VH-VL binders against 4-hydroxy-tetrahydrodipicolinate reductase (dapB). Designs and how they scored, part 35

Target 1, 258 residues: 4-hydroxy-tetrahydrodipicolinate reductase (dapB), of Thermomicrobium roseum (b9ky70)
Amino acid sequence: MLRLALTGVTGRMGRAVLELAASAPDIQLVCGLIRPARDPHEVAAQLPAPLALTSRVAELVQGADVVVDFSHPAVTVAVAEAAAHAGIPLVSGTTGLSEHDQAVILRAAQHVPVVQAANFSLGIALLHWLLPELVARLPTWDVELIERHHRHKRDAPSGTALALARTLLAAREPAPSPLVYGRGPGTAPRQPGEVGIHAVRAGGEVGRHTVLLATDDEAIEVTHWVQSRRAYAQGALEAARRLIGRPPGLYSLQDLVT
Below, E stands for the ipSAE of ESMFold2; O stands for the ipSAE of OpenDDE; V2 stands for 0.75 times the mean of E and O plus 0.25 times the DockQ between their complexes.

## First folded at step 14 (VH-VL; framework fv_narsoplimab)

Design m6 (from h4 with heavy chain H52Y; at its last look DockQ between E and O 0.82; V2 from the best seeds 0.73)
Fold by OpenDDE, look of step 14:
Structure m6 (fold): chain C 258 residues (1-258), chain A 122 residues (1-122), chain B 106 residues (1-106)
Amino acid sequence: as target 1 above (258 residues)
Amino acid sequence: QVTLKESGPVLVKPTETLTLTCTVSGFSLSTWGMGVSWIRQPPGKALEWLAYIFSDDEKSYRTSLKSRLTISKDTSKNQVVLTMTNMDPVDTATYYCARIPESGWSDAFDIWGQGTLVTVSS
Amino acid sequence: QPVLTQPPSLSVSPGQTASITCSGEKLGDKYAYWYQQKPGQSPVLVMYQDSRRPSGIPERFSGSNSGNTATLTISGTQAMDEADYYCQAWDSSTAVFGGGTKLTVL
């Protein structure tokens, strides 16, 4: 039984992780973190599943095998230090860390295994592994990236798309032409080595990413899509499972799935 | 530089309502996890916590005074307001506002205003 | 409802170690905070979460919390350390202060 401590219990991801963990037979939720000024009874009443709560970070990690963190940078730092002191792994999905904050995470990673990711999709993590394998073996094929998200997403291309693009570009030999962001009226024809990246915004799509590799005669599409944000919680829990027993270090999610 | 400053009447009659304003500078009341508390101290006596408000609008009050206290914030003005009804001479005290920082969820009162003495007298 | 109990006064000679205690029900299970207040001044945070020093607080200040008692320790006490000291803890969204300890440096 994996004993799991959780931060960010009232947030979207924290709640998702909590709900999923509560139904997982191999996971025992042992403790959640709240701030000292909060009422544990009031917070507990708002949670999707029963969870013992503490305001003491040391207590949070004391009975746990792993800490899953979906809180705020200000909290992540404290949790990382506590995890390091307790000798237990840290799974953190907290974003927006400063350089100083990141330095603290790195210090913690010197003592315990830490996995840090902005996106805990196992599928996306595996794409980062798979795509280089494909493009390296198909150097003459045209490569395009298409991402689709819901109508309200402001950033285009998505961060995930940009990350995948970087992975693709790094794997190409010779180095490809600069990324082309969409193609509108009056644009030049596709040039050799060109990689296009395209963003679609429509409906309620959580996230869909397609990499197209093509010749005149055949093509490969590698497509990943998320049907539910629950996938991210699943990825976080899987990361927790896989992080156990690893040596100290800072890991990407890709490191844990490849 | 972070500062808090209390303002309001220094003299209140019994049964009247006290309204105090805490004006904050150097940080935003909309910052995640940030809070402000009111704390009072009768002359020559100990500190007494009254209420707090956080950036997510969560509030808490001293139980014995809950029916008399209201705390609110105006993020556009960067102010926190405390109202206390039915004032009594026993409520004579220096009233402080203090910051509750987000960092590490310390939930300490890390920065205090200078305080304002409120005297309740007919 | 929760009560934190402090000794009302404590006297130490310069250079000696002062230990101010704060006792409360299950205080060891909660974070303790300490504030210094000099006459006519606002309180100053000198210790948070049992043993953490804010920036600017001298290293001679230290804190601990165990059982039902938190302790603020001042090593090498100086004349400038003469003040009232208040302990504080959180209980169910309520901040509770101790009665305060007057530290006199003889």
Scores: ipSAE 0.779, ipTM 0.911, lowest interface PAE 0.6, mean pLDDT 95
Fold by ESMFold2, look of step 14:
Structure m6 (fold): chain C 258 residues (1-258), chain A 122 residues (1-122), chain B 106 residues (1-106)
Amino acid sequence: as target 1 above (258 residues)
Amino acid sequence: QVTLKESGPVLVKPTETLTLTCTVSGFSLSTWGMGVSWIRQPPGKALEWLAYIFSDDEKSYRTSLKSRLTISKDTSKNQVVLTMTNMDPVDTATYYCARIPESGWSDAFDIWGQGTLVTVSS
Amino acid sequence: QPVLTQPPSLSVSPGQTASITCSGEKLGDKYAYWYQQKPGQSPVLVMYQDSRRPSGIPERFSGSNSGNTATLTISGTQAMDEADYYCQAWDSSTAVFGGGTKLTVL
């Protein structure tokens, strides 16, 4: 039984992790972190599942096999130091760490296994491994990336699409101006080595990314789509499971799925 | 540099409503985990906590004064406002606002304003 | 709503150690905070989360908290340490202050 401690319990990701962990037969939720100024009974009553709460970081980590952290850089740094001291692995999805904060994480990773990711989708992490393998074996095939999101998404291309595009380009030698954003009127014919990115905004889709690899005669499409943002919470829990028993180090989510 | 400054009336009559404004500088009221608290101190007496508000609009009040207090913030003006109804001479005090910093969720009152004396008399 | 009890005064000679206590029911299960206030001035944070010293506070300030009692300790006490000292803790989403201790350095 995996004893799990959690931070960020009132945040969107923390609530999602808590819900999933509470129903997982292999996981025992042992503690959550709360700021000292908040009443633990009041906060616990607002959570989607029962959880014992402490404001003391040492208590948080003492009873745990792993800490899952989706919080703020200041909290993440404190938890990383405590986890390292207690010999407890850390899974962190906190973003916005300064260079100084990141150095603290790196030092903690010298003593305990740590996984740090901005995106805990196991599928996306696996695509970052899989797509280079496909491209390397199909070096002359055309590569295009199509992403589809709901009508309200403001950024284009999506951050996920940009990261996947970088992975695809790194897997092949770049051509002059290899990244092409859309193909509007007056666009030149496709050149070898180009990777096109196409952003679709329609309906209510949470997120979908398709990598198309094609020749004149056949094509492969690799599609990842998000049915629910719970996918990221599930990925964090799986990362926690896979981190157990690993030697100290800083791991990517890709390291854990490959 | 982080500063907080209290402003409001110096004299208030019994039964009137007191409105105090805390103007903050050097940090944003929208910064994650950041909070502002009001604390008062009657002349020659101990500090007494009144209320807090955090950037996510979570609020809390001293239990004995909850029915008399309202705290709010205006992030565009960098202001936190405390309203206290039914003022009484025993409410004569220096009123401070203080920051609750985001750092490590320390939840200390790390930076205090200079305070403003409010006298309740008729 | 818990009561935090401090001795109303404490006198020490320069160079001696001052120990200011703060007592409350199960206070050791909570974090203790300490503030220094000199006459006519706003309080200044001198200790937080039991034993953590903020930057700018001399190393001769230290703190502890266990059982029902938190203690602020000033070693090598100097005349500039003469002030009122307040302990504070969080309870039920409210802050509670002690009554204060007037430290006199003779």
Scores: ipSAE 0.632, ipTM 0.868, lowest interface PAE 1.4, mean pLDDT 91
ESMFold2 (binder alone), look of step 14: mean pLDDT 92; pTM 0.950

## First folded at step 15 (VH-VL; framework fv_narsoplimab)

Design p1 (from m5 with heavy chain H52Y; at its last look DockQ between E and O 0.75; V2 from the best seeds 0.00; counts 0 for: pae E 3.5 > 2)
Fold by OpenDDE, look of step 15:
Structure p1 (fold): chain C 258 residues (1-258), chain A 122 residues (1-122), chain B 106 residues (1-106)
Amino acid sequence: as target 1 above (258 residues)
Amino acid sequence: QVTLKESGPVLVKPTETLTLTCTVSGFSLSTWGMGVSWIRQPPGKALEWLAYIFSDDEKSYRTSLKSRLTISKDTSKNQVVLTMTNMDPVDTATYYCARIPESGWSDAFDIWGQGTLVTVSS
Amino acid sequence: QPVLTQPPSLSVSPGQTASITCSGEKLGDKYAYWYQQKPGQSPVLVMYQDSRRPSGIPERFSGSNSGNTATLTISGTQAMDEADYYCQAWDSNTAVFGGGTKLTVL
């Protein structure tokens, strides 16, 4: 039984992880973190599943085998330090960390295994492994990336798309041309070696990413899509499972799935 | 530089309502996890917590004074307001506002205003 | 309502160690905070979450919390440390202060 501690319990991802973990037979939820000024009873009433709550980070990690963090950078730092001190692994999906914050995470990773990711999709993590394998073996093929998200997503292309693009570019030999962001009227024909990236915004799509590799005669499409944000919670829990027993270090989700 | 400054009447008559304003600078009241608390101190006596408000508008009051206290914030003005009804001479005190930072969820009162002495007298 | 109890006063000679205690029911299960207040001044945070020092607080200040007692320790006490010290804890969205301890440096 994996004893799991959780931060960000009232947040979107924290709640998703909590709900999923509560139904997982191999996971025992042991403790959630709240801030000292809050009433644990009030907070507990808001949670999708029962969870013991504490305001002491030392207590949070004391009875746990792993801590999963989906809180805020300010909290992540404290949790990382506590995890390191307690000698338990850290799974963190918290974004927006400063350089200083990241330094704290790195220090923690010197003592315990830490996995840090902005996206805990196992599928996406595997794409980062698969895409270089394809691109490296098909150096003359045209490569394009198309991502599709809901109408309200402000960032275009998505961070995930940009990350995938970087992975693709890094796998190209020789050094590729700069990314082409969409094509419109008056745009020159595609140039040899360029990689286009395209963003679509429509409807309620949670996230879809397609990498197209093509010649005049054949093509390969690699497509990943998320049907539910639960996929990210699933990925976080899987990361927690796989992080157990690993030596100290900072791991990517890719490191854990490949 | 982070500062908090209390403002309001220094003299209040019994049964009247006290309205104090805490003007903050150097940080935003909309910052995640940020809070402001009011604490008072009667002359020569101990500190007494009154209320807090966080950026998510979560509020709490001293139980014994809950019926008399109202705390609110105006993020556009960077102000927190405390209202206390039915003032009594026993409420004479220096009133402080203090910041509750988001950092590590310390929930300490890490920065205090200079305080304002409120005297309740007929 | 929870109550935090402090000794009303404590005297130490310069260079000696001062230990200010704060007792409360199950205080060891909660974080303790400490504030220093000099005459005519606002309180200053000197210790948070039992044993953590804010920036600018001298290393001679330390804190601990176990059982039902939190302790603020000032090693090598200096004249400038003369002040009122208040402990504080949270109890279900309520901040509770101790009665304060007047530290006199002889």
Scores: ipSAE 0.750, ipTM 0.894, lowest interface PAE 0.6, mean pLDDT 95
Fold by ESMFold2, look of step 15:
Structure p1 (fold): chain C 258 residues (1-258), chain A 122 residues (1-122), chain B 106 residues (1-106)
Amino acid sequence: as target 1 above (258 residues)
Amino acid sequence: QVTLKESGPVLVKPTETLTLTCTVSGFSLSTWGMGVSWIRQPPGKALEWLAYIFSDDEKSYRTSLKSRLTISKDTSKNQVVLTMTNMDPVDTATYYCARIPESGWSDAFDIWGQGTLVTVSS
Amino acid sequence: QPVLTQPPSLSVSPGQTASITCSGEKLGDKYAYWYQQKPGQSPVLVMYQDSRRPSGIPERFSGSNSGNTATLTISGTQAMDEADYYCQAWDSNTAVFGGGTKLTVL
């Protein structure tokens, strides 16, 4: 049984993790963190599952095997220090940490295993491992990246697509690999080694990324798509499971899936 | 620098509604975790907490007064407004607004306004 | 609402230690906060979350909180420390202040 403590319990990710952890037979929810001004009974009544709540970080980590954190940088820093002191692994999805905040996380990682990720999709993490292997063995093949998201997504290409593109470019070093955004009117013919990125905005799909590797005669497509945002919460829980028993260190999600 | 300043009437008649405005500067009312609280102090007496509002519009009121109090904010004007209905001479007090800072979820009242004396005449 | 009890007054001589108590049911399970108020002035935060000192508050101010009692301690008390001191805690989603302690420095 994995005893789990959680921050950010009222946020979107925190609620999702709480809901999934409550239904997981191998996980015991032991505590959640709230701010001192809040009534724990009132907040607990509005959560999707029962959870004991505290405003004290030392109490949060008491009796836990792992802390899962989706909160604010100042909270993440306090939790990291408490987790390190208590010998408790940390899974954190909090973004926006300053350089000083990040130094605290690095110091905590000297004492306990810590995983940080902006995206807890296990599938995407695995693609960052898999795609370099494919590209290294197929160095002359054309590479294109197509991503599809719902109609409301404002940024293009997606952050995931840009990260995958960087992985593909790094795997093609030292060969020059220009990144090409779309192929609109007036676009020159494809040049050797280009990596094209194409953004589609339609429907309600959460996210879909296809890497196309092709020659004149054959092609491979590797596609990852997210059916629901629940996938990110599941990934955070799986990261928590895989972090147990690892030596102290700062891990990426990719480190845990490979 | 961070400042809070209370404004509103100096004199209020019994049964009237008091409206107090806290104008803030040096921080944003939309900053995650940031809050503003109202506290009063009758002359020669102890501090009495009245209400808070956080940036996500989470609100709370002193239990004994909640039927008389409403708190709201206008982030475009950097203002927090407290209304208190059915004023009575016992409500004569200096009214303060104070900041609840975002950092670390300290939930302290770390910076206070100068306060404004409200007298409820009979 | 819960009651935070403070002694109404406390007198100390300059250089002595002042200990101002704040009592409430299981107060040690909550954070204690302390405010100093001089005559005609707004309160000033002098201690938060039991024992944390805001920047600009002298090191002679310290705090503790255990069981039912929080304590603000001023070592080497100076004439300028003469003021009213209020403790505060959160209970549910409401703030509760103590009745205040008037510290007199003779």
Scores: ipSAE 0.349, ipTM 0.731, lowest interface PAE 3.5, mean pLDDT 90
ESMFold2 (binder alone), look of step 15: mean pLDDT 92; pTM 0.950

Design p2 (from m4 with light chain S93N; at its last look DockQ between E and O 0.84; V2 from the best seeds 0.70)
Fold by ESMFold2, look of step 15:
Structure p2 (fold): chain C 258 residues (1-258), chain A 123 residues (1-123), chain B 106 residues (1-106)
Amino acid sequence: as target 1 above (258 residues)
Amino acid sequence: QVTLKESGPVLVKPTETLTLTCTVSGFSLSTWGMGVSWIRQPPGKALEWLAHIFSDDEKSYRTSLKSRLTISKDTSKNQVVLTMTNMDPVDTATYYCARIPESSGWSDAFDIWGQGTLVTVSS
Amino acid sequence: QPVLTQPPSLSVSPGQTASITCSGEKLGDKYAYWYQQKPGQSPVLVMYQDSRRPSGIPERFSGSNSGNTATLTISGTQAMDEADYYCQAWDSNTAVFGGGTKLTVL
């Protein structure tokens, strides 16, 4: 039985992790973190499953096998220090850490296993492994990346698309591999080695990423899409399971699934 | 530099409603996890917490005064407003506003205080 | 909710150690905070989360919290440390202050 402590319990990701963990037969929820200035009874009433709450980070990690963190950089830093001191692995999906904050995570990783990821999709993690294998074996094939998101998404290309593009470019080193952002009007034939990246914004689609590898005569498409944000919470729980028993170090989600 | 400044009347009559404004500078009232509290101190007496409001609009009030207090914020004006109804001479005090900083490891301290403003209630 | 009890006053000689206590039911299960207030001035945070010192507070200030009692300790006490000291804790979503301790440095 994996004893799990959780931060960010009232956030979208924290609620999703809590809900999934509560129904998982191999996981025991032992504690959640709240700020000192919040009413624990009011917070507990808003949660999708029962959870003991504490405002003390030392109590949060006590009796836990792993801490799953989806919160704010300031909270993540405090939790990482506590987890390291207690010898407890950390799974963190918190983004926006400063360089100083990141140094704290690296120091914690010297003492305990830590996995840190901006995207806890197991499928995306596997694409980072799979796509270099495809590209290396098909070095002359055209490579294009198409991502599709709902109409409200502010940034383009998506963070996931940019990360996948970096993986594709690295797999093509030392060959020239310029990124081409969309193809606008004018005569612009494809140059060898280009990696096109295209952002679609329409409707309500949560997120979809297609890598197209093609010649004149055939093509392979590898597509990942997200049906719900529960996929990220499931990936975080799987990361928590796979982190148990590993030596201290900073792991990627890819390290845990390959 | 982060500062908070209280403003409002220095003299009120019994039964009047007191409105105090805390004007903040050097930080945003919309910063995640940030809060502002009102604390008073009767002359020669201890500090007494009254209310706070966080950036997500979560509010709380001292239980014994809850029916008399309202706290609100206007992020565009960098102001937090406290209203206290039915003032009485026992409410004579220096009123402070103080910052609760963003969740720095869940500190939830009152890390920076205003100068305070003395409010006298007399008939 | 918890009543926080502080001694009303404490006197020490310069260079001695001052220990200001704050007592409350199971206070060690909560975080303790400490504020210094000099006459005519606003309070200043001197200790938070039991034992953490804010930037600008001298190392001679330290803190602890266990059981029913939090303690603010000032080693090598100086005349400038003469002030009122208040402890504070959170009870649910409300803040509770102690009654204050007047520290006199003779």
Scores: ipSAE 0.570, ipTM 0.817, lowest interface PAE 1.8, mean pLDDT 90
Fold by OpenDDE, look of step 15:
Structure p2 (fold): chain C 258 residues (1-258), chain A 123 residues (1-123), chain B 106 residues (1-106)
Amino acid sequence: as target 1 above (258 residues)
Amino acid sequence: QVTLKESGPVLVKPTETLTLTCTVSGFSLSTWGMGVSWIRQPPGKALEWLAHIFSDDEKSYRTSLKSRLTISKDTSKNQVVLTMTNMDPVDTATYYCARIPESSGWSDAFDIWGQGTLVTVSS
Amino acid sequence: QPVLTQPPSLSVSPGQTASITCSGEKLGDKYAYWYQQKPGQSPVLVMYQDSRRPSGIPERFSGSNSGNTATLTISGTQAMDEADYYCQAWDSNTAVFGGGTKLTVL
């Protein structure tokens, strides 16, 4: 039984992880973190599943095999330090960390295994592995990336798309031309070695990413999409499972799935 | 620079209602994790916590004074307001507002205080 | 309401170590905070979460929390450390202060 401690229990991801973990037979939820000035009874009443709550980070990690963190940078650093001190691994999906904050995470990773990711989609992680394998073996094929998201998403292209693009570019030899962000009227024809990245905003799409590899005669499309954000919670829990027993270090989700 | 400043009447009659305003600067009351408390100190006596309000508008009160206290905030004005009804001479004290920051791993410490305002309850 | 108990006063000679205690039911399960208040001034945070120093607080200040007692320790006490010290903790969503300790530096 994996004993799991959780931060960000009232947040979107924290709640998703909590709900999923509560139904997982191999996971035992042992403790959640709240801030000292909050009423644990009131917070507990808002949670999707029962969870013992503490305001002390030392207590949070005590008795846990792993800490899953979806909180705020200010909390993440404290949890990282506590995890390192307790000798238990850390799964963190918290974003917006400063350089200083990241330094704290790195220090923690010197003592315990830490996986840090902005996106806990196992599919995306595997895509980062698969894409280099494809493009390296098809150096003459045209490569394009198309991402689709809901109409309210502000960033275009998505961070995930940009990350995938970087992975594609890094895998090509010789070095490809700079990324082309969409094409419109008056644009030049596609040039050899060019990689285009395109963003679509429409409807309620949670996230869809397609990489197109093509010649004049054949093509490959690799597509990943998320139907529910529950996938991210699943990824986080899977990361927690796979992080157990690993040596100290900072791991990507890709590191854990490949 | 982060500052808190208390304002309101310095003299209140018994049974009247006290309204104090804490004006903050250098930070937003809507910032995640932020909070502001009112704390009073009778002359020559200990600090006494009265009420707290979080950025998400969750509120808490000293149990013994809950029926007399109301805390609220106006984010657009950067103000936190405390209302205390049925004032009595025993409520004479310096009233402070103090913030809880979002930082320091949810310290929930009162890291910055106002200068305080002395409120005297007298007929 | 939970009660935090402090000694009302403590005297120490310059250069000596001052230890101010704060006792309360289940205080060991909660974070302790400490505030310094000089005459005519607002309280100043000197310790948070039992043993963490805010920026600007000298290293001679340290804190601990064990059992039901939190302790603020001032090593190498200086004249400028003369003040009232208050412990504080959160009980659920209620902040509780101790009665305060007047530290006199002789």
Scores: ipSAE 0.737, ipTM 0.888, lowest interface PAE 0.6, mean pLDDT 95
ESMFold2 (binder alone), look of step 15: mean pLDDT 91; pTM 0.940

